# Ledger of designs, part 2: VHH binders against Formyltetrahydrofolate deformylase 1, mitochondrial (PURU1)

Target 1, 298 residues: Formyltetrahydrofolate deformylase 1, mitochondrial (PURU1), of Arabidopsis thaliana (Mouse-ear cress) (q93yq3)
Amino acid sequence: GESLDSSVSPVLIPGVHVFHCQDAVGIVAKLSDCIAAKGGNILGYDVFVPENNNVFYSRSEFIFDPVKWPRSQVDEDFQTIAQRYGALNSVVRVPSIDPKYKIALLLSKQDHCLVEMLHKWQDGKLPVDITCVISNHERASNTHVMRFLERHGIPYHYVSTTKENKREDDILELVKDTDFLVLARYMQILSGNFLKGYGKDVINIHHGLLPSFKGGYPAKQAFDAGVKLIGATSHFVTEELDSGPIIEQMVESVSHRDNLRSFVQKSEDLEKKCLTRAIKSYCELRVLPYGTNKTVVF

## First folded at step 1 (VHH)

Design a07 (framework vhh_7yz9_2)
Fold by ESMFold2-Fast, scan of step 1:
Structure a07 (fold): chain B 298 residues (1-298), chain A 123 residues (1-123)
Amino acid sequence: as target 1 above (298 residues)
Amino acid sequence: QWQLVESGGGLVQAGGSLRLSCTASGFTLSYYAMGWYRQTAGNEREWVAFITRGGSTTYADSVKGRFTISRDNAKNTVYLQMNSLKPEDTAVYYCAVKSTFYQGSSWYPLDYWGQGTPVTVSS
């Protein structure tokens, strides 16, 4: 028990809760009362109720005393509310207690996205544990990226692929203990069988502004189309190519004075920033499914 | 309150067919991937079939070629057409909404289940 006259403040830690259910009277009150009843303080509360849809989305950030409100009890209390409202989603994350999400990074020849993610990860700006890097291209051990991976004890798996054998079963075995996958310019199309077998979220970076310029060479397609904005898109991978729900997009202006190489350079700069922002948003429980193929991003 | 209601189960002879229905109430089903699962007494629920928001389908190897999953978003209903039924298909069949962006995956752990419909296949 804590004393009322205690001169030492309890150690308060941050928690995040996301909630998705049918819209009903009293949801906000019930969720806020859950936090307040245990002495927690809400720092931020975002709500989205779509026009003409009877659904409710919320994301709350709060601080709480883990002695007064143990981590297992936090889950039980929110689960009780989830059951009451028939919620589709109710997820709590406490970053200082919960293990970081485990990821594997897949790439092909281009490594600019991998390098950016490793930089952000080393700086403590990506809240993930990197289990391994997988590539269908071999890399020289004296490159900066390979020396970085070796220094940090991150395995690099060269998985040689052909048109007849994409080695998907081997990749599935390597990634079985991950929470989600990141495609950082992996240029092989993952089959429906792979997505079924993996059974978890896969996040991709596409070097074009979707839904335009799907498939190969999006910077070339944009150049040929005479666009005035070039962009990059991070999205969830679905069986339909470059058509999964969008998480993040970034853009930069282009003009008739930019040649194809300038388009490619601007694209690469946007890709690495777009992917790292998307992964951070995902890990912070900011991305929720919405509509048939859309996202809510808090 | 959101609900999933399964129907269409019953007794059938080996080699026969049944069509199961799962109707969602209070929510638009087209938002989510849907799955069918089955459970035999004393065993854990096993996955049978998935259908994505876009209509792409995937099946467990034990039912592939015999079962067909489909959806009618206008009726807020998912179906499981079961052909060439075997005694081993005897189970309680459940439909589930998956909180997924693609087939079978979700960063959210919460799934919603129906109450189930029993299927008995006699020899």
Scores: ipSAE 0.006, ipTM 0.262, lowest interface PAE 9.8, mean pLDDT 83

Design a08 (framework vhh_7yz9_2)
Fold by ESMFold2-Fast, scan of step 1:
Structure a08 (fold): chain B 298 residues (1-298), chain A 124 residues (1-124)
Amino acid sequence: as target 1 above (298 residues)
Amino acid sequence: QWQLVESGGGLVQAGGSLRLSCTASGFTFSSYEMGWYRQTAGNEREWVAFISSSGSTTYADSVKGRFTISRDNAKNTVYLQMNSLKPEDTAVYYCATDRHTTVWGTPLHEYEYWGQGTPVTVSS
């Protein structure tokens, strides 16, 4: 039997809560009290209230005892607050209890972003389950990437595309059981019909510093324009080309001493770093909608 | 402020036709996808047709070949031409616009603005 004075320390686990609503008096206190009343401890609390806009954003990291505050009760308690304030977003994630996000990775000829994602995933640095890889390019079975996928039981789907037939219905069937998609240098434009049919978030890496140099060959466009900074942008995919809300950007200096090959190499190094950081931020609930086409990134 | 106003609903006999109109104000109409949804008693709103900013169209299987969505950017208006109407098409029809936001927590199917709806009754 167990004593009323338990000598066993509770196993405290991390939780994350994000909140977005119309600004009102007492929101911070109400959210903090919700956690504290159940014996939780807040480890980090970020708040954003834009100037000249009556909206409130918060992200809290906390630890709690799931015996004293069961996972279902955590949802219920935060949902009660969300209903009270008419919240636009209120999401709780408990990484040790909740299933990892399922993703599919789409790419074309270039695989540097895929390779980086796979290495970070293998190292436990990306909290996702990789459902499959989809490409409109065949890859030899003896390449490093194909051997990696085979070793880890990750399917690779070759979906041959043309300008007249992008095979979007086939791709939708392959990705139906994913939580979000990652475009890791997928060079076909996804239609509005695809985005509507998928109905979930799609994150892209663009090898240019948006909003400049949209479309094809942004490193060449930057080189030809004589820029002194090049960059890569990770963003949500919308129907408008290279115009979705930005999640992450990385930059590096360039000079007259850099040739086009140097621009491309620096671009590729920024792309893989930018995409992996964006995916990590997304999975940690750091990215929230702001205005019509912007993000808050905590 | 964004506004959508539907018109053109009414009573029609099976096999007949109706044209619904939705006039938009308060945003750059030509830049947004427009859609039609319908809701029958006891059911959730269901998608009927979409038209992209570029004019590409998609239809639910139940209306494919019978309904046509179109837009007039000069008039800030989206239309739904409904032909060969069936009793099963009886519903309140809603016009919606989408910002195509894919930001985490905001699903792509979530429409930012809805009209008030226009009722369509198809008699057998």
Scores: ipSAE 0.000, ipTM 0.152, lowest interface PAE 11.8, mean pLDDT 83

Design a09 (framework vhh_7yz9_2)
Fold by ESMFold2-Fast, scan of step 1:
Structure a09 (fold): chain B 298 residues (1-298), chain A 122 residues (1-122)
Amino acid sequence: as target 1 above (298 residues)
Amino acid sequence: QWQLVESGGGLVQAGGSLRLSCTASGFTFSRYAMGWYRQTAGNEREWVAFITSGGDTTYADSVKGRFTISRDNAKNTVYLQMNSLKPEDTAVYYCAAGTLPYSYTEHEYDYWGQGTPVTVSS
């Protein structure tokens, strides 16, 4: 969709604030009072304080008048509270004023996840601007996906990779202006140097229920292991293969009556739904880092 | 100018003990969570232990029951008491200040020390 470049007034507009700091008395009161003092109305407020850890997480949804509480002042007021509590994270999004997150989508041979994301994006259900698609596989111009990308003016970059040359510097240049990356069945392992050079979040879809069945052919591994649930996992990418913090998981029952083809088909259906849900949650500020390798998902 | 200065590393025999110290300057130490990481040759930096500004502690499974992290806000110092040391504990140990340890990049941490080597002989 069309990027929003102006504030909406005289109507109340939605805002989202996420907050993460060391746990202390009065945080909820200070955050709530900040919103109320400017005439804002809180519609939802979620708090997480772990039992064995002295940290505080919150996510608030509110409505406010951008004439009475200008966008720059919203940032300033929450920043004042963030400084008071030494906040580890304090982020405000106002979807009707702020630009959408810019993403690039990376994929290899399989495109079912990309196709699902493009359809959800076209339907206005995925709140991102897609800057480009990057693949280590060439695609014919008459395929569904290539026609879709051409129709919407989304560049497709074919980057031929080998085990000796992953062309990571070329990919870094293509994605330098993105807010985060999405791996939609990209089957090359991104190096620690790539992740450090990019320096922002990378979200992957793994076609297996992590932490089980890491690496190649998880549906076949699950079939061979005789599991009764298969799944897909969306997670943040770290240098350790298929081991980053989990954002979303989806599962489906399987039995001795499912053959390998059935496992693969159920897997593909879970993958595309799992990735789309994870990206939507991320864009809505629902996903926050927690502990050594975990997430809070509001 | 900020600094994190590690000390207390060295050579120790298996079953022995070492106490690492990390002294902070140039920022408000009492407001920051403190962590210890270690790195062996050819491997990524791994998290060891973490202590919040409030004194709550968390440990990696590999060191739980053997290592103890503590802090002294009056001295701007975090400590790692390492007991029952094993040859596999041999690494360069790094002090870090900032957010809780995550399996993300080092970019999540505001401040890092230069590291102190620990060698555990059999």
Scores: ipSAE 0.000, ipTM 0.102, lowest interface PAE 21.7, mean pLDDT 84

Design a10 (framework vhh_7yz9_2)
Fold by ESMFold2-Fast, scan of step 1:
Structure a10 (fold): chain B 298 residues (1-298), chain A 126 residues (1-126)
Amino acid sequence: as target 1 above (298 residues)
Amino acid sequence: QWQLVESGGGLVQAGGSLRLSCTASGSIFSSYAMGWYRQTAGNEREWVAFITSGGSTTYADSVKGRFTISRDNAKNTVYLQMNSLKPEDTAVYYCAAHPYEDYVWGSYRPTEYDYWGQGTPVTVSS
């Protein structure tokens, strides 16, 4: 093809900005002007103002020249607006410049969610750096999963747990340098002390359509209840079991013709897709806290 | 509907052996995970051993190397072979059938969906 030197054009790169403050006149104009003043172009703009609350949420996608608008100046310009409006949240992410979010993946015996995440990660479809995998189950070195992790230099930490000792302090040490955690069918309940000690977001996959069928065996609970839809739910982990703010849900139709094995198989297919969608949405700044236990998802 | 019937408990001297059996009804026994649990007076039930539908086994640290769990799908029966018994092994032993593994096997997490036997007492004398 053509030499780079014979056809030099500015490379325009995508940026994302999320904003949350008390509702006020002129917020959209100020945010739009901030981007336009530096020659940026807005490609998408979503706004949410709840009916019963005087609060404002926005997410903008824009394209800009990082030579004309350096990454540090982007932060400074949006921070000026955040201070003006007393913003509760103002976050900018530029995927081509900013380091990827660092995550650890926790799982127990079932690995279908881990396998799906590893495949999506390998395909460049999950914008994360996987620092390690932690499991309370030992895995043989000759399994597909273990060979995959070895080939990619991803450590696997076997942390043997008991009813009396969940080894949470050891896990906290292993995950201290992560930006958030992913529970990919990790079947131990994390304590309030763990969640406080970690201090960052933890995202879980629950193999049931929350808020129904909390706890163990949600596929069997759904089967016994005679539901016509089964689902999987990805949510933020809180101290209360299977009760944190919901990020993503996926559903599939079922009938009296489906047996319990069919329910479980459909559930597993929904779980892995639900979790990967939730993680992608989180990394793209699409998920914002709303109210006491809800989310805005753009 | 489903019934689990334990047998094989009794009195044994320290260092002795016992084999517990648990027979289940139903065509889905082969797809169920099976566990053995024990309980002493005034304490919660504790997990002892677990076997998946595929035959993979796990054991509590207190019984590793002494107890062996096995299953015979043709007889709808799960077994617990207990060797080198200690006075501390004295308890009522319960068989449980679990439709699927949803939470860590090794923790007592009873649900209304688990099937439980009536228990068989084991007394180990010094």
Scores: ipSAE 0.000, ipTM 0.192, lowest interface PAE 11.8, mean pLDDT 84

Design a11 (framework vhh_7yz9_2)
Fold by ESMFold2-Fast, scan of step 1:
Structure a11 (fold): chain B 298 residues (1-298), chain A 122 residues (1-122)
Amino acid sequence: as target 1 above (298 residues)
Amino acid sequence: QWQLVESGGGLVQAGGSLRLSCTASGFTFSSNAMGWYRQTAGNEREWVAFISTGGSTTYADSVKGRFTISRDNAKNTVYLQMNSLKPEDTAVYYCAREGQLWSPYSSDFDYWGQGTPVTVSS
């Protein structure tokens, strides 16, 4: 039975390809031809060539027939182009075929970011598998968040930390089978040894508009400074505190009419939206490294 | 775009058994907790059983020890095995995708199926 009726339309599925290499003549034509020559249709194509730099970035969204262009052949064809251009990065994802990224969520006392992530995940709007939640704060089993995690079979690991012992080796063991980590208001600084031992991307939400208001209590710092915009920043975690490459930022207006409580509430609303957008962008291959401490976001 | 389709209901004598099935489409089944609810005419829907993405189960006190909820992610299907049925179990049974973090045992799930009627005769 399959493919016996010549009038049957192919089932087309979406694919994404990101490409980063040294700039050269003909790259756009070669990438576009690869998709078109295999009967694929390009739905979106974004290109970035920085001023006075010899580097090239692209992101292609396309649809294709996996019978005519099998998943393994898609990889082989793009790998051939990557080798030809000495690509620094060439990644293909086909969401209907490829497994979702596995993540762990780390948090401390505040759970508004975790709650938002769980809502979006449940609604099918966050393309990840949540392997576990880790917190340095204990939570009562009768809270809504703990009941939700139990119902979804998502383990909650209470990892009691002290000033002398951050229990980073225990956390590394819990997260060893994840593709990346999400810090959803985890208020302990991860050491350089943790980041090296984990060896994969860690995405954080900071409740301040970086590079301003680094460290603790950024809403209070903003209130005391009399700012007219507050914000939240999602960024990659590096050894330097609140200094990693920025993925997403969101802002809201504030005035002398806002008290500290209003600043905190507005901050929390920005944080949860900012983190969710950053993770979605990351999973969709929209975020690429640029220079030593910057991002390209398509 | 998403849908839930319940089946397996019918008429059964007290002490009998039925197995209900609910097939899901249009969302990532393996990433969603699933529940069963029931409703009698003139009453609000009541929670019956719940299964997490990892297979953890919880039950209403009225059905504990008699009903078993299970899932098959390969078939996008959640099941309710009902044993030792009583006339009080007579209701329309609804499959639900868990809709809200804050209301896991409420009748107010965002995503309901069409329902399958169960009648238990004395």
Scores: ipSAE 0.000, ipTM 0.132, lowest interface PAE 21.5, mean pLDDT 82

Design b01 (framework vhh_7zox_3)
Fold by ESMFold2-Fast, scan of step 1:
Structure b01 (fold): chain B 298 residues (1-298), chain A 121 residues (1-121)
Amino acid sequence: as target 1 above (298 residues)
Amino acid sequence: DVQLVESGGGLVQPGGSLRLSCVASGFTFSSYAMGWVRQAPGKGLEWVSDISSGGSTGYADSVKGRFAISRDNAKNTLYLQMNRLKPEDTAVYYCATGRYYDSSGYTPLYAGQGTQVTVSS
């Protein structure tokens, strides 16, 4: 960047800070003063203090001059406050400076969630770098999704799996350099050994409104049960099937006039929107662990 | 207010065993992942093991099959059972919780004072 003007205006860039510690007097003031003392301006500040738990959660959005408050100093200043309060979580992210999260996308036969994520990513609405796509299903090279991946230089790895051999060691090697995984209708259950070996967050889309209708064919289960709402759930993957902490849910009304096909179509529309919202929220540091199996979502 | 107090370190011969304990206070222990990190003389911090709130465990390759991490939520206590100890396991062992994420990656946000483990004949 060249300039023909002799004057230089400061470039203010956005930052996000999330904080979790034991509840105490003065936390908000100390965090706010940290930003203000360096010439930063707070644009948003969310706080959650659970009833009877004596814990504090916050998320702040601010703008600052990286010349006056260098990125390394931002880290040091928030770390000093984190140590002062014995914080259980303190994360600062500056999207224009920090590398985007690297992800791999896993799917089986259905690709509507992958297609939606690729379109949002191309539009600059999904703040990730897509390292690769992994599927236990082969896809023809002339399909829209395969041409899209080829055009953007995103590798597609066909990993043939059986019930007896899920090829988890091969998948672990392919995803070793990712920050988190996204299961976009990957229909093989990942083992506890896989989850331990990967050691990072795995986010799934389930085509049902959890905790109801776990497992396969939840749209059919909902149809057979005569529900009046159909939904989709995005959640963290744990060893227990469809039981990890929930990140996002979306719902749509259904009636006796809907057949199974219309349930499936409504489900697929909710799934793709639910997953993309969950991933965006995760990348923006809006999703924080809370309690044994819950989330705070700012 | 957050406190982590390690104990159980000492001098042991190669092939021996030690059990480390960490008593946590000042937070809802059962809700959070806990871990062990170590620092050998003249080296940086090395992740050893972790355990999630749900009980899922992870281990560094150097200790896999020899160490076992566990927790007792009723006692707010984290344990590390160390078996078949090697001279290379000599380090200060720290109980750790929380995370700090910056452009360089993860670092333990809070650790206790540490407990010395020396494996020597």
Scores: ipSAE 0.000, ipTM 0.223, lowest interface PAE 17.2, mean pLDDT 83

Design b02 (framework vhh_7zox_3)
Fold by ESMFold2-Fast, scan of step 1:
Structure b02 (fold): chain B 298 residues (1-298), chain A 121 residues (1-121)
Amino acid sequence: as target 1 above (298 residues)
Amino acid sequence: DVQLVESGGGLVQPGGSLRLSCVASGFTFSNYWMGWVRQAPGKGLEWVSDISTGGSTGYADSVKGRFAISRDNAKNTLYLQMNRLKPEDTAVYYCAKDLTSYYGSGEFSYAGQGTQVTVSS
């Protein structure tokens, strides 16, 4: 007999392209044509051209048939445009084909951010591979977090630190095969030597609304200052304490009726949400460097 | 560049008093939460007390009503007044910068060398 023909929907998969160059005539048209000429469909297209600065940022989301437009050809076609415009950045990500970003999670005593990250990861809502968890605090094996890590085969590295020895060289060895690091309430300051040695992005959650209340205990600093908004900030780590480019901020109203415990509880809830949103945005190529210490977030 | 130098420890009889001092340098002392943590022989680190930039204080249940934390921002100095000392207060006491006390065990960005307190009859 003859092969059975059936109607099938095309296997279209999502792609993301980010582009940064000096501003020029025809960039949007050329990038859009690149996708359309291969039968791709644009689902979203964001552009940022700052006032009084001759630079161009774009992020496009599209769907395409990888049989008609093979993954290697997607790279070649966008690279041709990147060369034409002298692009400072041109990155394509195809989540169903490309490997997930590998991360390590660093924390100290408090684990609410880690727990939230693990729950979102298990639910398929956090597009990363977790290579390990590193802590300067030992945890009992019967805690929910330790049971979760054991169940999923995620290593937990207890790295005992002292005032005299932060064990940064040991941590660098543990994280050498990661794409970026996440500080989920890691309460030791990473040195400039660590940041230079790692050489990749490090994303932190700070439990305060930056640029206010830098350093330790920002929720209680805010409580003592009588603020009417508390917040959490996720940012890139730089050598200057709590001063790197901001990725995400979350806020909640507070009043004279909130005691310190209420402030801390609201803070923890904001921290969890802020960090997970920042990491998801980063993995989706939504966060791009802008100016000396700023971000474009699409 | 951060330095914390503790002093004032020693041997005291049960019911006695001691005042610990911590001289800070290398940072803007008035901008940071400060506190005390202790380590008894064969035990882990235990949070004792903290003080905010605004002067708000917290204490572990084991020391409430007996210990008083204070700060002198003009002298970059943190104090712990310890009254009605008990044998179970025997520990090395550490001055801590950026102390978090929420769960009673403390986290900190920097600690000093410590000062020994021994309460014995």
Scores: ipSAE 0.000, ipTM 0.135, lowest interface PAE 15.4, mean pLDDT 84

Design b03 (framework vhh_7zox_3)
Fold by ESMFold2-Fast, scan of step 1:
Structure b03 (fold): chain B 298 residues (1-298), chain A 122 residues (1-122)
Amino acid sequence: as target 1 above (298 residues)
Amino acid sequence: DVQLVESGGGLVQPGGSLRLSCVASGFTFSDYAMGWVRQAPGKGLEWVSDINSGGSTGYADSVKGRFAISRDNAKNTLYLQMNRLKPEDTAVYYCARVTVTYSYGTKTYQYAGQGTQVTVSS
């Protein structure tokens, strides 16, 4: 008789693993052997070991048979290695099995970043589930953004804030079931108490090229300073204003012939693209903490 | 430098109770989430429970409703009250300092102690 084994192949699915720990001999071998011993194939493997620091970063892309290496066992095997090395970060994603990251989007008056995120999400280019939108500004139901949210069943929560009452406890309750937050031009400063209470990643878009022009009106600050490049910065939010680790930056040339309105328009175009790229990189496990306030981006 | 000293384990009959303690030193205990992980004979490490600096708790489904985690920041001590113990709870229990990164909210359980053995048998 004829063997069925030569005509039946397992369905191999992609997985991604990121790893960050103190540098030690044998880490690459342990991680590679883990995948190979389970019949997986490594498609890409990126490593970063800074010259002046005894730390190790890796990101691997692999394919594997989920029948031979069940999803729960993948987590257990990598977690065993992570605990052995005291890893600061060890994350596995299997996009065809794992639920998408759940996010909430926070914004104020300006909605260009939200609109870009919604269009990329609808087009399948942003691998997240949007749980809700939160704003400290009311929006008319007949606007494009409000009609879009209604059509897709995404709640919009108007949370009226003042400088004296930011309603952070109400916002914490609304976002408790999210995996991370996105600040898409949210103009209230989140307190250290909010960040500790939330306890997860918060990604912001700042309409300036950090670390320059922190705070309000960075386009005007750049215009007044006579800069020849403007930019936008996506970064992790920390207690220090506009000082968290940078994920992505985009720049555009400006000259003495650009008026303030031109600076603002170029800024807005950079902001929406910068934030979208940062969120995509984050969801693909490309962004890891490095040093006190830096990132590795694979 | 991080020191975690677990105690309170022992031999107990099914349906019994044990209270585990962990005394922490070498870091500012109140600033960190803390947790318990366990390793049963011949198996990998399993997360049991954690408690953040603000007192919010989480539990593995296998222990939910039976175990209670608590902390005393003045004494730098973490506790695990284990009720209605089952043979399946037999494991070495490790006290862990929980580190959350700014990337992906990943929890890493740093356990530095020797653990405390819990054996549930008749």
Scores: ipSAE 0.017, ipTM 0.272, lowest interface PAE 6.0, mean pLDDT 85

Design b04 (framework vhh_7zox_3)
Fold by ESMFold2-Fast, scan of step 1:
Structure b04 (fold): chain B 298 residues (1-298), chain A 122 residues (1-122)
Amino acid sequence: as target 1 above (298 residues)
Amino acid sequence: DVQLVESGGGLVQPGGSLRLSCVASGFTFSSYDMGWVRQAPGKGLEWVSDISSGGRTGYADSVKGRFAISRDNAKNTLYLQMNRLKPEDTAVYYCAAPEWLLSGYDEPHDSAGQGTQVTVSS
């Protein structure tokens, strides 16, 4: 107990809880009291109650003593509250105890997003286990990316695709043990059958500022349209092309002095940063579904 | 400020051995991949070997079976044991920081060291 162990400093570890239910009186107090009653300390607490909607979203960050509040009890205590409020979502993550999310990275010819993700992963800034990399393009074994993957024991699967045969059943087998997928400039459209078969979240980077310039060559579409801002969009993949809920966007100004090459280069620089931010946010439970095709991002 | 200081080069006869060392500072050495690259006179940079933070190693086909890369995280030091040296191994050897290992071959970045000369000859 506390009285017996008062001379020993407890190791306090961070936890995150996200909560979504119908709006009701006392939710914040009940969630806060749950943490405080076990000796936890709240470091951050974000709440969103949408205008004209009777729903409640929260995300709390807290520190706690896992000896006094065991991991299984944390789940049990929050589940009790979730049942009381008929919660649509209640998820706890304790990053130092819980397994990292397993991901696969899909890409085509361009690898700038993959390279950026590998840099952030190596820096400890992407809290994921990379199960494999899948590409519909071959890469020489002597490239920096391929040697990096080899050094870390990350398999690279070349899956040759055509418009008529996207090899989706083969890809599903390769990704069956992942928690979510990341499309890092994978240029083949995933079918509704693939998305149903996978059954989990798929996060994409689109090299354009959605909802404008869907489909191919969005930087050229933006250039031709005479825009003054270009951007990149990370979003959940749905059956409708480039139309899933948006997670993150980044923008940069362009002018008459930018040629098409400059537009493409600025777009690509934004893509890699946008995707890594979106994946980090997702892993930290900052991204929650909202409405029919929107997100709450804490 | 990332600093890498290479040493251990010299003149050696064909079939001989050398051990290169690289002392790193300015970053958490144990957390990062490290490597060796070389540049022969009048030629471009060639990747030689790398080692992950977890100790997995890779080697260029030209040196496989002859060279062994290792690291001592307590001393922030990277090593390259070079055995059965050939005249073709004559080059300046550079310790490669993680940024360079992902970014490219064209030139050692500012994070790379000054290099150590290896000459395999009479």
Scores: ipSAE 0.074, ipTM 0.614, lowest interface PAE 6.3, mean pLDDT 87

